VH-VL binders against Probable Brix domain-containing ribosomal biogenesis protein. Designs and how they scored, part 5

Target 1, 224 residues: Probable Brix domain-containing ribosomal biogenesis protein, of Pyrococcus abyssi (q9v200)
Amino acid sequence: MMLITTSHRPTRRTRSFGHDLERVFPNSLYMTRGKKTIQELLMEAYDRGYERLLIINVWKGNPLKMTFIKVHPDDWGYLGYLYLHGVKLQREMGFRGLNPIREDMPLVVTTAKRVGLDHLAFAQVFSELTTGKFVPRGDKSLLSIADKYNTDVLAVIERHPRGIVVNFYRLDVTKERAVGPLINVKIWIMEDGRRWDYKEAFGIKVKPRRKEGEAEEGARKDSH

## First folded at step 14 (VH-VL)

Design u1 (from v6 with light chain Y99L)
Fold by OpenDDE, look of step 14:
Structure u1 (fold): chain C 224 residues (1-224), chain A 120 residues (1-120), chain B 111 residues (1-111)
Amino acid sequence: as target 1 above (224 residues)
Amino acid sequence: QVELVQSGAEVKKPGESLKISCKGSGYSFTDYWIGWVRQAPGKGLEWMGYIYPGDSDTRYSPSFQGQVTISADKSISTAYLQWSSLKASDTAMYYCARHSGEVTPAFDIWGQGTLVTVSS
Amino acid sequence: DIALTQPASVSGSPGQSITISCTGTRSDVGGYNYVSWYQQHPGKAPKLMIYEVSNRPSGVSNRFSGSKSGNTASLTISGLQAEDEADYYCSSYTSSSTLVVFGGGTKLTVL
């Protein structure tokens, strides 16, 4: 169960992304952020029975960061962050106006076949963040996995030349391809210290970035 | 062992109807798309279409849409390819093949092929 | 028109490495991860050699490898053996139209 919202004053595209996620996360709701504080959002999430709060942060008109927060009255806290290279919306993938998802099923998180350890690690992390169920892919078909767990929705971790990709399949819509949204992740950070950076993973020499203090400030402003 | 076994060679005349079969074994037949591929003598592979036996969802190549019918009987783990009226140009080897991951467009298991000869 | 273009023929001597190219007419042909390669010996059914650009199924020799750059996928066969003489086909899935497309095939001759 997940309450999905955005930073303040989201763009149309960011809102669309939030709605797309609502269509692939079982038992989820996209809510307009408005002027609500994080505390108000947490209370609302709790009252509605959600276990996670997802905040989509916007930068330069696009989704930049996904912040996952644990919803609990006595133990709320940040779980982790996904920093994004970008997203591809369902509409951009040829799927417009998808029907709501069945709510009484789990999100199954798996991988493409024969992926690396980084992909497996991220699949586990993504399952933790989303309260999904991680299922090793092995040589199994996506449909066989879906049937086993009585779900129509699969999050599939895929390889990408720039980071790691999460793609979503809805077998109730089509069995032939992913419906999206496609999420391209460049960095993920968990509160427990686990992290992954595509630059490090790919051996990309990063020129010491000047302290772009400003990207952190945008995240801090959303906390007030 | 996972395998697809196709029906035997067919010799037909133009105008005749034909239905060839592909039987799957060793796996859950309803969980994988089955595709049909044509190969004319001395020519390349041509994708004709595929079917999901679980619900009989069927998709065709534009080139074969209306020319053939793809069907399946999941109770006996069998897919079919049929013509209402054969042409000489339908002379070819026909393969059935399983998608490797239902939504993955790779064919990991192939039938042995069915040779169809149409001559007057 | 959606098409995959392969060279008609390639040749090599035993022990050499050869590469077969497969070029799509569109950037969306096969997407990033939906290119497959098949080997076909005369009178036999095709065999999957590579899927998702670079993955080998179980039982396929490590002499076979796949890569992609831009709209061109490549199959590389290292340590060429007489048994590698066959026709090779690339394939791609078009996500926009849910179609499968085969290349024209490449005849590999081992000299």
Scores: ipSAE 0.017, ipTM 0.539, lowest interface PAE 7.0, mean pLDDT 88
Fold by OpenDDE, look of step 16:
Structure u1 (fold): chain C 224 residues (1-224), chain A 120 residues (1-120), chain B 111 residues (1-111)
Amino acid sequence: as target 1 above (224 residues)
Amino acid sequence: QVELVQSGAEVKKPGESLKISCKGSGYSFTDYWIGWVRQAPGKGLEWMGYIYPGDSDTRYSPSFQGQVTISADKSISTAYLQWSSLKASDTAMYYCARHSGEVTPAFDIWGQGTLVTVSS
Amino acid sequence: DIALTQPASVSGSPGQSITISCTGTRSDVGGYNYVSWYQQHPGKAPKLMIYEVSNRPSGVSNRFSGSKSGNTASLTISGLQAEDEADYYCSSYTSSSTLVVFGGGTKLTVL
């Protein structure tokens, strides 16, 4: 679950982009930033049960950067940044009236077939940033992957003349084409300000989501 | 600089075999599909097929299936187009081109072309 | 048969705007956003001018633009210049068969 907002005084296009993201990230909500501080946003995100805060930064009237922040009362922090070459909005792609996904389903992150290591690495990063599930594409169809994981939403990392792109497929809408927004990513940066290390990406065991239940067992041992 | 360099012009007789080449440089050769395009004299562009050098997956246009063989040697960043038996109708300019993306029809890098002349 | 249809020829005067159409026989041909345009001067290799319906590669003049409506893609050249005289080809990717198809080409003459 992700709370989506913008920098202060966003352009119409940036707001539209935020709304578009709301329609492709399961159980996400776009919120008008207003005058809210990051701290206020984090509190609100936490109170509402979101695990991520996404802030879309604007440059020259266009989305420039996506900032991902972990929402946790004891461990909030910046997870990473995506610098964008640009976006294609759903309206620009001819899609209108898509509804947000409010059903409990994972965002499956995968790649086009026969992509390079960079794309695979990025797909992993993107899954972590978005709390999605990375699934290697292999020779499988997107439909088969979606069926396997019981999802209608796929983020597909693809090659593009302008770099790495993320296309979103909503199979409940159309099985044949990506739906917007298209995210053209220039670079991604980790929390420490370093560019994602591809070597590390392939070695990093996605730490299993701590099941909520294991935190309760640790608190009981200290009371004895 | 990213470029595709093709082998030189060929003059052949009907029935002869031919293999022309396309060498890529300046990029990861194994990560992009390489396509072949035929252009007969005074005619339009015809898609022949394409190959992924990384695993040699090859796709052909139905019109060229069984008529030509597309191959690649990734060790030397080279794609090939070959005929077992040339026909006069094979006389054309042949271009190799790099596929710019996975599912796009865009060819962003082109070879200079190889002229093949088949005459008796 | 999967085909893209282009006009055989178009002409315009310097400074004018011209449009070249490309119509697919199927929805998946020329459909969605997988349409490209190429410029070819005599004796030269084709050059990518537009990809994914409306995107320009680096180095391509902003006088070139692309659009699509239904099964018809269009290349528009504004402010026509003598150097624009060339053959133009559209192409599309057929997802069902994983093939590329070219249009028949359009000869642009600058008067």
Scores: ipSAE 0.018, ipTM 0.587, lowest interface PAE 6.2, mean pLDDT 86
Fold by ESMFold2, look of step 18:
Structure u1 (fold): chain C 224 residues (1-224), chain A 120 residues (1-120), chain B 111 residues (1-111)
Amino acid sequence: as target 1 above (224 residues)
Amino acid sequence: QVELVQSGAEVKKPGESLKISCKGSGYSFTDYWIGWVRQAPGKGLEWMGYIYPGDSDTRYSPSFQGQVTISADKSISTAYLQWSSLKASDTAMYYCARHSGEVTPAFDIWGQGTLVTVSS
Amino acid sequence: DIALTQPASVSGSPGQSITISCTGTRSDVGGYNYVSWYQQHPGKAPKLMIYEVSNRPSGVSNRFSGSKSGNTASLTISGLQAEDEADYYCSSYTSSSTLVVFGGGTKLTVL
């Protein structure tokens, strides 16, 4: 599905987040960044047959940005970005020792019940970023959706007072609650112009401060 | 019978406060968003915002953020739109409308409207 | 706010078909399938005619149909009747400035 790596010099927390994502993105691999350039990472992803390259950027020791890149020999490019309020690791949610998903199954992207239009929109966007299958929730249970699409793993888009949350379920582990990681998104931006900003969505006035960069600046460690 | 019934027409002066209501019946009130839509005389429809009465999650159009308050009292299945200080430019028809978000992501049931007239 | 563009008016004779366009951008009509159409008779509340681009709610005649191509959604009314004379508004989710946006409205005149 995707090759997952970090900006240069990641912290333990950032590596843990990358490994957590490896455990919920089917047929994906976390790879140590080392000294590799973006072009070298794209070559590696292409040679291994991955459709996406995901880069987790660090800010003050925390994984605060996710950059999604389309892998293609002649038509590669940046797809979009998630800017995060923060994450919760699987171990912080009480789950340890989970194995990566080795079977070919889709990641289903859906929503919690009782969400708004912006959550529905982000579920579609997140499925585009991850090559997941967007399934509108409606009144369906997660189990019925998982059964229909032959998967054990769902990304569920949830409400949050100051953001949009992505929570991951591994139904082979438990049917009772999410295993994580939890991703709390404050801003998402697609290269095609679609975007969402929590301050606009919730009517929050804010004092000016440094802003994270755009797509081409996504590799900079201090991009907001 | 699914219905939204709004409070009656209002005639006000600039600077006065106002709170209009929208009562839902015939469905699970807390399971649907209630939106407010403004229509100035002879003009089109303008979304003001909506609220999810189940937990009071409230969203506003940028044009109305800070200009009105949207609220709900789920114990009596009623949503509200209120102004602390009306302007003459607030003269309009105000509709409440139900939005499912999950099933029929559109405004599928509309109130009859509340005409608000603000004149000096 | 980025209003959706509709023609100010359209007309047709009884029994004919007409189409009303609703043009937006990738941030609304083009990027999502949450386009709705509303009919409003004079002095009355709007009524939902089409949701999710092409779905009719129960009780809406199959003379009303919806479609989308690129950044433009369309409402088609076939077999025009006198009572179809009304204002028609499109609406969409938008990700660029506000959650919901309406078009400017189209007055349909049945000749």
Scores: ipSAE 0.504, ipTM 0.779, lowest interface PAE 2.7, mean pLDDT 88
Fold by ESMFold2, look of step 14:
Structure u1 (fold): chain C 224 residues (1-224), chain A 120 residues (1-120), chain B 111 residues (1-111)
Amino acid sequence: as target 1 above (224 residues)
Amino acid sequence: QVELVQSGAEVKKPGESLKISCKGSGYSFTDYWIGWVRQAPGKGLEWMGYIYPGDSDTRYSPSFQGQVTISADKSISTAYLQWSSLKASDTAMYYCARHSGEVTPAFDIWGQGTLVTVSS
Amino acid sequence: DIALTQPASVSGSPGQSITISCTGTRSDVGGYNYVSWYQQHPGKAPKLMIYEVSNRPSGVSNRFSGSKSGNTASLTISGLQAEDEADYYCSSYTSSSTLVVFGGGTKLTVL
């Protein structure tokens, strides 16, 4: 589904996160960035048949940023961004050596039970970013959803006091708990204007926007 | 029977404090958000905020942040709306309403309302 | 302003169909399927009529239906009856400033 890479100078933790994502995004590949430009990355993703390019970078003042790009030779473009409080790696959740998924199955995106409106909205957004299938949770179990959609892989949007959490299940590995990685999102922004910011959600005074945001966008472009 | 029952009407002076209540019954109180909605006389509905009593996750509309306190006591299935110093402009009807989250993402059950009058 | 835009009033005769509009942006009505409609009779609490754009809760007449196109949601009431005379409010999730926003309200008069 996606080609996953990093900025030019990743940390060890960032590379580990990229590999963990490769293990929960079906038919996806982690690729070392090296000296590749955005155009080279897009062409490689297109040639291999990927629909998305995902770039992971360390965010100024935060551990990680995720940039999602639509893959097309003539009509590519940025789709959206996740700014993270942090991540929890699969090994930190007790799982090591999981194999990537090479079977033809969808990523299902759903929620935990008893979530709020912003979690429901993000589940929709995350499915758009990843080409996953958004499935409303209702009173259904994760097992019944997975069975209906013929998948072993679910991304579950969960509540958190300071953000929105994405947690991954691999039901072929265990039916008892998530395998990770866990992604704690503090801000998400779509290029179409939809967005969420934990400071706004929790009623914290938001500092006035300045042109520094454009410099931060430039840093994302440099990571390509 | 699922119900939200609010405390009775209040008549207050500017500068006084007030805490009004909303008691839920007939359902699992900690599993649903409770929101507060203001309606000034002759005006429309305004969302003030909501709370998830299960873990006290509380969200406020920017217009009401710092103006009121939303809280809950899950041991008695009761949510609260509180002012430390009332203003005449706080005169309004105040509704509590249940939000179902992932099942029916809307305000599906409403309290009868509490009229708060602040004058003089 | 952040309020969803509704007409101030609409009217119709018994037996007719009417539609009440609710216009927002991509950050609310246009971007999500979390649009609801509430009916409020004078002196009464609001009642949920439609949720998730087009779903009716149990106990709501099938004369009420909801839809959305672009940034505009619509409530349609068919076969108007005197009891339908009330104020109607739309609401939506919003990602731009608050979690929930209401429209300004529409007074429906049954002639």
Scores: ipSAE 0.558, ipTM 0.797, lowest interface PAE 2.1, mean pLDDT 88

Design u5 (from v6 with light chain S95D Y99L)
Fold by OpenDDE, fold request of step 15:
Structure u5 (fold): chain C 224 residues (1-224), chain A 120 residues (1-120), chain B 111 residues (1-111)
Amino acid sequence: as target 1 above (224 residues)
Amino acid sequence: QVELVQSGAEVKKPGESLKISCKGSGYSFTDYWIGWVRQAPGKGLEWMGYIYPGDSDTRYSPSFQGQVTISADKSISTAYLQWSSLKASDTAMYYCARHSGEVTPAFDIWGQGTLVTVSS
Amino acid sequence: DIALTQPASVSGSPGQSITISCTGTRSDVGGYNYVSWYQQHPGKAPKLMIYEVSNRPSGVSNRFSGSKSGNTASLTISGLQAEDEADYYCSSYTDSSTLVVFGGGTKLTVL
């Protein structure tokens, strides 16, 4: 699925988070960044058959940032970014020493029940970033969804008062609760122009971004 | 408040040694790279190098390699830039700046600058 | 040589939109999304305006925006104000050499 690494000289928490992600992304590998360049990482990812390179770093101590890069020798490119309010590690959720998934199964990306449009949009974005499979939740149970798609791992997009949360279920570990890590997303940005900001979404007086497009239409009408 | 405070202006002669300082406060000093930037009078910004105070890992611009020494004392949250022998061409404003991330090139916090004047 | 090229100067009237370009000489300089923009007023330290091509730090006006195409990054300032008169520098991280490079700077004059 993806090669996971960090910025140079990551904090312990960042490394731990990388390992947690390795445990919830099927057929993925956490690699110590060391002195490797992004180019070297891309080559390694490609050679190993990964479709994504994920780079985790700390931004101003808080929040974390997740950078997703498409892996292809002739068509590599940035896909998008997640800016995080924070994370809750698997160990903090009471789970230690989970084994990575090495069986062939998809990462199913779904939502909690009764979520808003923003959550659905993010679920789709997250599936694109991770090469997961987006599955609308509807009224279905997580177990039923997992059975249908023959997977033991689900990313579930949930509501949060300060953003959007991604939580992970490992049904081979427990069916009772999420194992994490819990990812609290503040902002996501796609290279294709799609974006979401929690401040804007929650009406926190962010001065309206003047839509770039409205300035050009006003000038054409007066010349007539 | 997060801030970088630099040592005061220096007036030196060619051949003299100099060590200027940059003290961080309001954040974990060991967790952020500190860079040094030179700006000659009326000229642009020149990156000199950066140091990770946590383990003193240091990188230099090729143009400044061997010309200056960057160091840090994490016990007092201070980074240093030093010359063994100043030249007239070293006359410039020197800024220290904090990287916004672990390795990102964005300097989000800047010191006020230290003016170094080297004249015969 | 790894270099970022900026125009020496740009000018605009109040209320106008201006763009400053920053072009890398190598793909490894412009190919990554590690471009930053700084504003510097006379006698002052530089201020971070844009990081990672298009992101604004807290407290930076939404009149400032960044973009990139190929090896060229651009800073756009909309609704130009007198206070925007300053020098602007782009910077980039060189992944191959783990270095930082600054552009030559652009003097923005508000007419």
Scores: ipSAE 0.174, ipTM 0.724, lowest interface PAE 2.7, mean pLDDT 89
Fold by ESMFold2, fold request of step 15:
Structure u5 (fold): chain C 224 residues (1-224), chain A 120 residues (1-120), chain B 111 residues (1-111)
Amino acid sequence: as target 1 above (224 residues)
Amino acid sequence: QVELVQSGAEVKKPGESLKISCKGSGYSFTDYWIGWVRQAPGKGLEWMGYIYPGDSDTRYSPSFQGQVTISADKSISTAYLQWSSLKASDTAMYYCARHSGEVTPAFDIWGQGTLVTVSS
Amino acid sequence: DIALTQPASVSGSPGQSITISCTGTRSDVGGYNYVSWYQQHPGKAPKLMIYEVSNRPSGVSNRFSGSKSGNTASLTISGLQAEDEADYYCSSYTDSSTLVVFGGGTKLTVL
């Protein structure tokens, strides 16, 4: 499905997040970034038959951005970006040592019940980014959806007070709760112009920050 | 049996406050969004915002942010649209509508409308 | 700010098929399947006719159908009847600042 790596010089938490994703994206591989360039990563992904390259970027010691790249010999390119409030790792949700998924099954992307239009829109976007299959939730249970689409793994888009949450279920591990990782998204942007920003969605006023003066070192803040 | 019943027509003067209501019945009120839609005389439909009564998650169109307040009282299955100071340009028909998420992601049930007239 | 583009009016004779267009962008009609259509008779509340581009709610005649190609959604009414004379609005999800937009409306006249 995808080759997962990080920016150069990742933290332990960022590597853990990448490994957690490896365990919920079917037939995917976490690969150490090392000194590899984007071109080298694309060659590696193409040679291994992956359709996507996912890069997890670090800021202030935390995974804060996910970059999705389409892998194709003639038509590769950036697809979109998730900017994160934060993540919860599988171990922080009580799960350690889960095995990667090696069976031929799709990632199903669906929603919690009773979501808004922006959650439905993001479920479609997330399925495009990951090559998952978007399945509208309706009044169906997760088990019913999983049975219909022959999968054990679902990404469930959920409401959150200041963001959109992606939560992962592995029904082969437990049917009672999500295993994670949990991803709290604050902004998503597609290269085709589609986008979502929590500040706009929740009507949060953002005061302009000082940019040139005493905030030059290590500070760059953008609104919208 | 699913029904949204709105409060009656209002005639007001500029500067007055107003709170109109939308009572839902025949379904689980806290499980569906309630939206408000304005239709000025002779004009089209304009989305103002919506609220999820279960947790009061409220979203506004930019045109109405800070201009109105959308709220709900889930104990009596009622949503509200409120102005603190009406303007003549607020003269319009106001509809509430249920947004059916997982089954019908659209405004599937509409109230009868509340005509608000602001003049003089 | 963003309004979906509909023709101001369309007309047809009883029994004819007519189509009403709703044109947006990749950020709304083109990018998502959350397009709906509403019928409004004079003095009445809107009624949902189509949701998710092409799905018909229970109780809506199968003479009404919806489709989408590129950035344009279409409502088609076959077997036109006098009672179909009304205003028709499309609606779509759009960016996070606006969330929901309606088209400008189309007045259907049955001749």
Scores: ipSAE 0.346, ipTM 0.758, lowest interface PAE 4.3, mean pLDDT 88
Fold by ESMFold2, fold request of step 15:
Structure u5 (fold): chain C 224 residues (1-224), chain A 120 residues (1-120), chain B 111 residues (1-111)
Amino acid sequence: as target 1 above (224 residues)
Amino acid sequence: QVELVQSGAEVKKPGESLKISCKGSGYSFTDYWIGWVRQAPGKGLEWMGYIYPGDSDTRYSPSFQGQVTISADKSISTAYLQWSSLKASDTAMYYCARHSGEVTPAFDIWGQGTLVTVSS
Amino acid sequence: DIALTQPASVSGSPGQSITISCTGTRSDVGGYNYVSWYQQHPGKAPKLMIYEVSNRPSGVSNRFSGSKSGNTASLTISGLQAEDEADYYCSSYTDSSTLVVFGGGTKLTVL
């Protein structure tokens, strides 16, 4: 599915996040970044038959950004970016030592019930970024979806007061709750122009742009 | 049986306040988003915003943010659209509509509309 | 007007098939499968006819079908009947600032 790595000089938390993703993206591999260039990583991903390269950037001990790249010998390119409020690791959700998924099964991307239009749109976007199979939730249970699509792993898009959450289920581990990692997204951007920003979604206004002249910014606050 | 019933037509003067209502029945009111749509005389449909009554999560179109207030009282299964000071340009038909979320991701049930007329 | 583009009017005779177009951009109609169509008779509230590009709600005639190619969605009405005379609006998800956009509407006249 994908080759997962980090920016140069990752923290331990960022490496843990990369390994957690390896445990919920079927047939995927976490690889230490070291001094590898993006071109070298693309060659390794192509040689191993991966369709995506995922790069996780870190700042202040937390993942800041996830960059998704299409792997193709002649038509590779950046697909999109997730900017994060934060993550919760599988161990922080009470799960340790999960095995990678070796079976040939899809990642299913769906939503929680009671989601808004932004979440429905992001579920489609996330499936494009990951090559997951987007399955609209409808009135179906996660178990019935997993059975229909012959998978044990689902990414579920959920509401959050200041963002969009991705939560992962491994139904071979437990049928009762998510195993993680949990990803709290504040901004996502696709290279084709589609995007979402939590400040716009929750009514937080942007300050006027100035390049010269006034030092005083004239800031204005909005309510939610 | 699933329906949205709106309050009756209003005739108001500029500067007056107004609160119109949308009562849902036949379904779990707190489990679905309620949107408001404006249709000015002779014009098309314009989305104003929506609310999730379960936790009052509210979203406005940029054109209407700060111009109206969308709220809900889940104890009586009712959503509201209100103005603190009406303008003549607020003259329009106002619809509430239910968004079925992941089941039918569209506005699947509409109220009958509330005509608001604002004139001196 | 940053609405989805629809023809202002279309006409057809009873029994004919007609198509109403809805053109957006890759940031809305082209980018997502959350395109819907609404029918509105004079003096009445809109009624959902198609959701998710091509799905019919319960109770909507199979004479109504939807499709999408590139940035253009289409509503096709086959076997036109007098009661199909109405205004038709498309709608799409767009982005975090606007969320939902409607098309300008198409008046269908059954001749």
Scores: ipSAE 0.425, ipTM 0.771, lowest interface PAE 3.5, mean pLDDT 88
Fold by OpenDDE, fold request of step 15:
Structure u5 (fold): chain C 224 residues (1-224), chain A 120 residues (1-120), chain B 111 residues (1-111)
Amino acid sequence: as target 1 above (224 residues)
Amino acid sequence: QVELVQSGAEVKKPGESLKISCKGSGYSFTDYWIGWVRQAPGKGLEWMGYIYPGDSDTRYSPSFQGQVTISADKSISTAYLQWSSLKASDTAMYYCARHSGEVTPAFDIWGQGTLVTVSS
Amino acid sequence: DIALTQPASVSGSPGQSITISCTGTRSDVGGYNYVSWYQQHPGKAPKLMIYEVSNRPSGVSNRFSGSKSGNTASLTISGLQAEDEADYYCSSYTDSSTLVVFGGGTKLTVL
């Protein structure tokens, strides 16, 4: 599915987050960034047969941004970005040492029930970013959806007081609750021009914060 | 030590305005929601709303929308609950509480409460 | 929107185990994960006892546990002690919004 890495010199928490993602994205691999360039990473991703490169950008010791890149020798390119309020690690959710998924199964992307249009839009975007399969939730249970698509792993877009949350379910681990990581998204931006901002969505008049700009600039620098 | 300290008890008459406060300490005030919870005498807990001091994003319960104003001053790590015109039915204990949305989606720290009495 | 229903009262003798239920409107297996439980003694502020259905904050006795089945969350108190006599409230996010709702509360009496 995807090669996962971080910006340079990631914190322990960021590395943990990368490993958590490795555990919920089927047939994916977390790779230590080291001193590798984006080009080198893309080549490695391609050589290994991955369709996506995910870079977790760090700011002030925390995951701040997720950058998704399409992997193709003739058609590589940035797909989109998730700006994060934060993450909750699997270990913080009570799950430790989950094994990566190495069986052939899709990542199903769906939503909680009774969500708004923004959640649906994000679910579609997230499926595109991850090469997951978007499945409208409707009135179906997560279990029924999983069974229909022969998967043990689901990304579920849920409501949050701030932004939108992605929860991950590993039904081979537990059917009772999400295992995480929990990703709290405040902004997503696609290269095709689609975007969402929680402040705009909630009608919050935000004065441009210098600090957010610094964080974004830091994240951009780490992506090169 | 992480704590929320609320302002003292208030005795008011109907029609008067009131603003009570909740001061946080021992943590990053801007990184957590501050909620207000009403408890009428002998009644249960009622969530009124909460504010994110970092950007002043504020959410209200439908029952309290337009009835009260929640605000915050991050420079002094203080949240506020205010009424423009009190009613006798506003008599209650008011608690502020810290809420972490992503790490601990619950009210993990509570103030000691502010008793508001409104009587003619 | 989710409405949380609790029994008005429960009672038990010292050493017994009691359970308080909190029933919501959500029945989704993955959607009812934000249930919290609070203990409130008379004249005191509420205290968080359980979050995310079954997690205990630091400093909370292991006698308190939480579970969920369907759309019903449960708080179990084992080895009941006199000090456990209090009001207990469940809470959760609403289904249609990111707002918070409390249950009606349950008065626990230790006989």
Scores: ipSAE 0.015, ipTM 0.564, lowest interface PAE 7.9, mean pLDDT 88

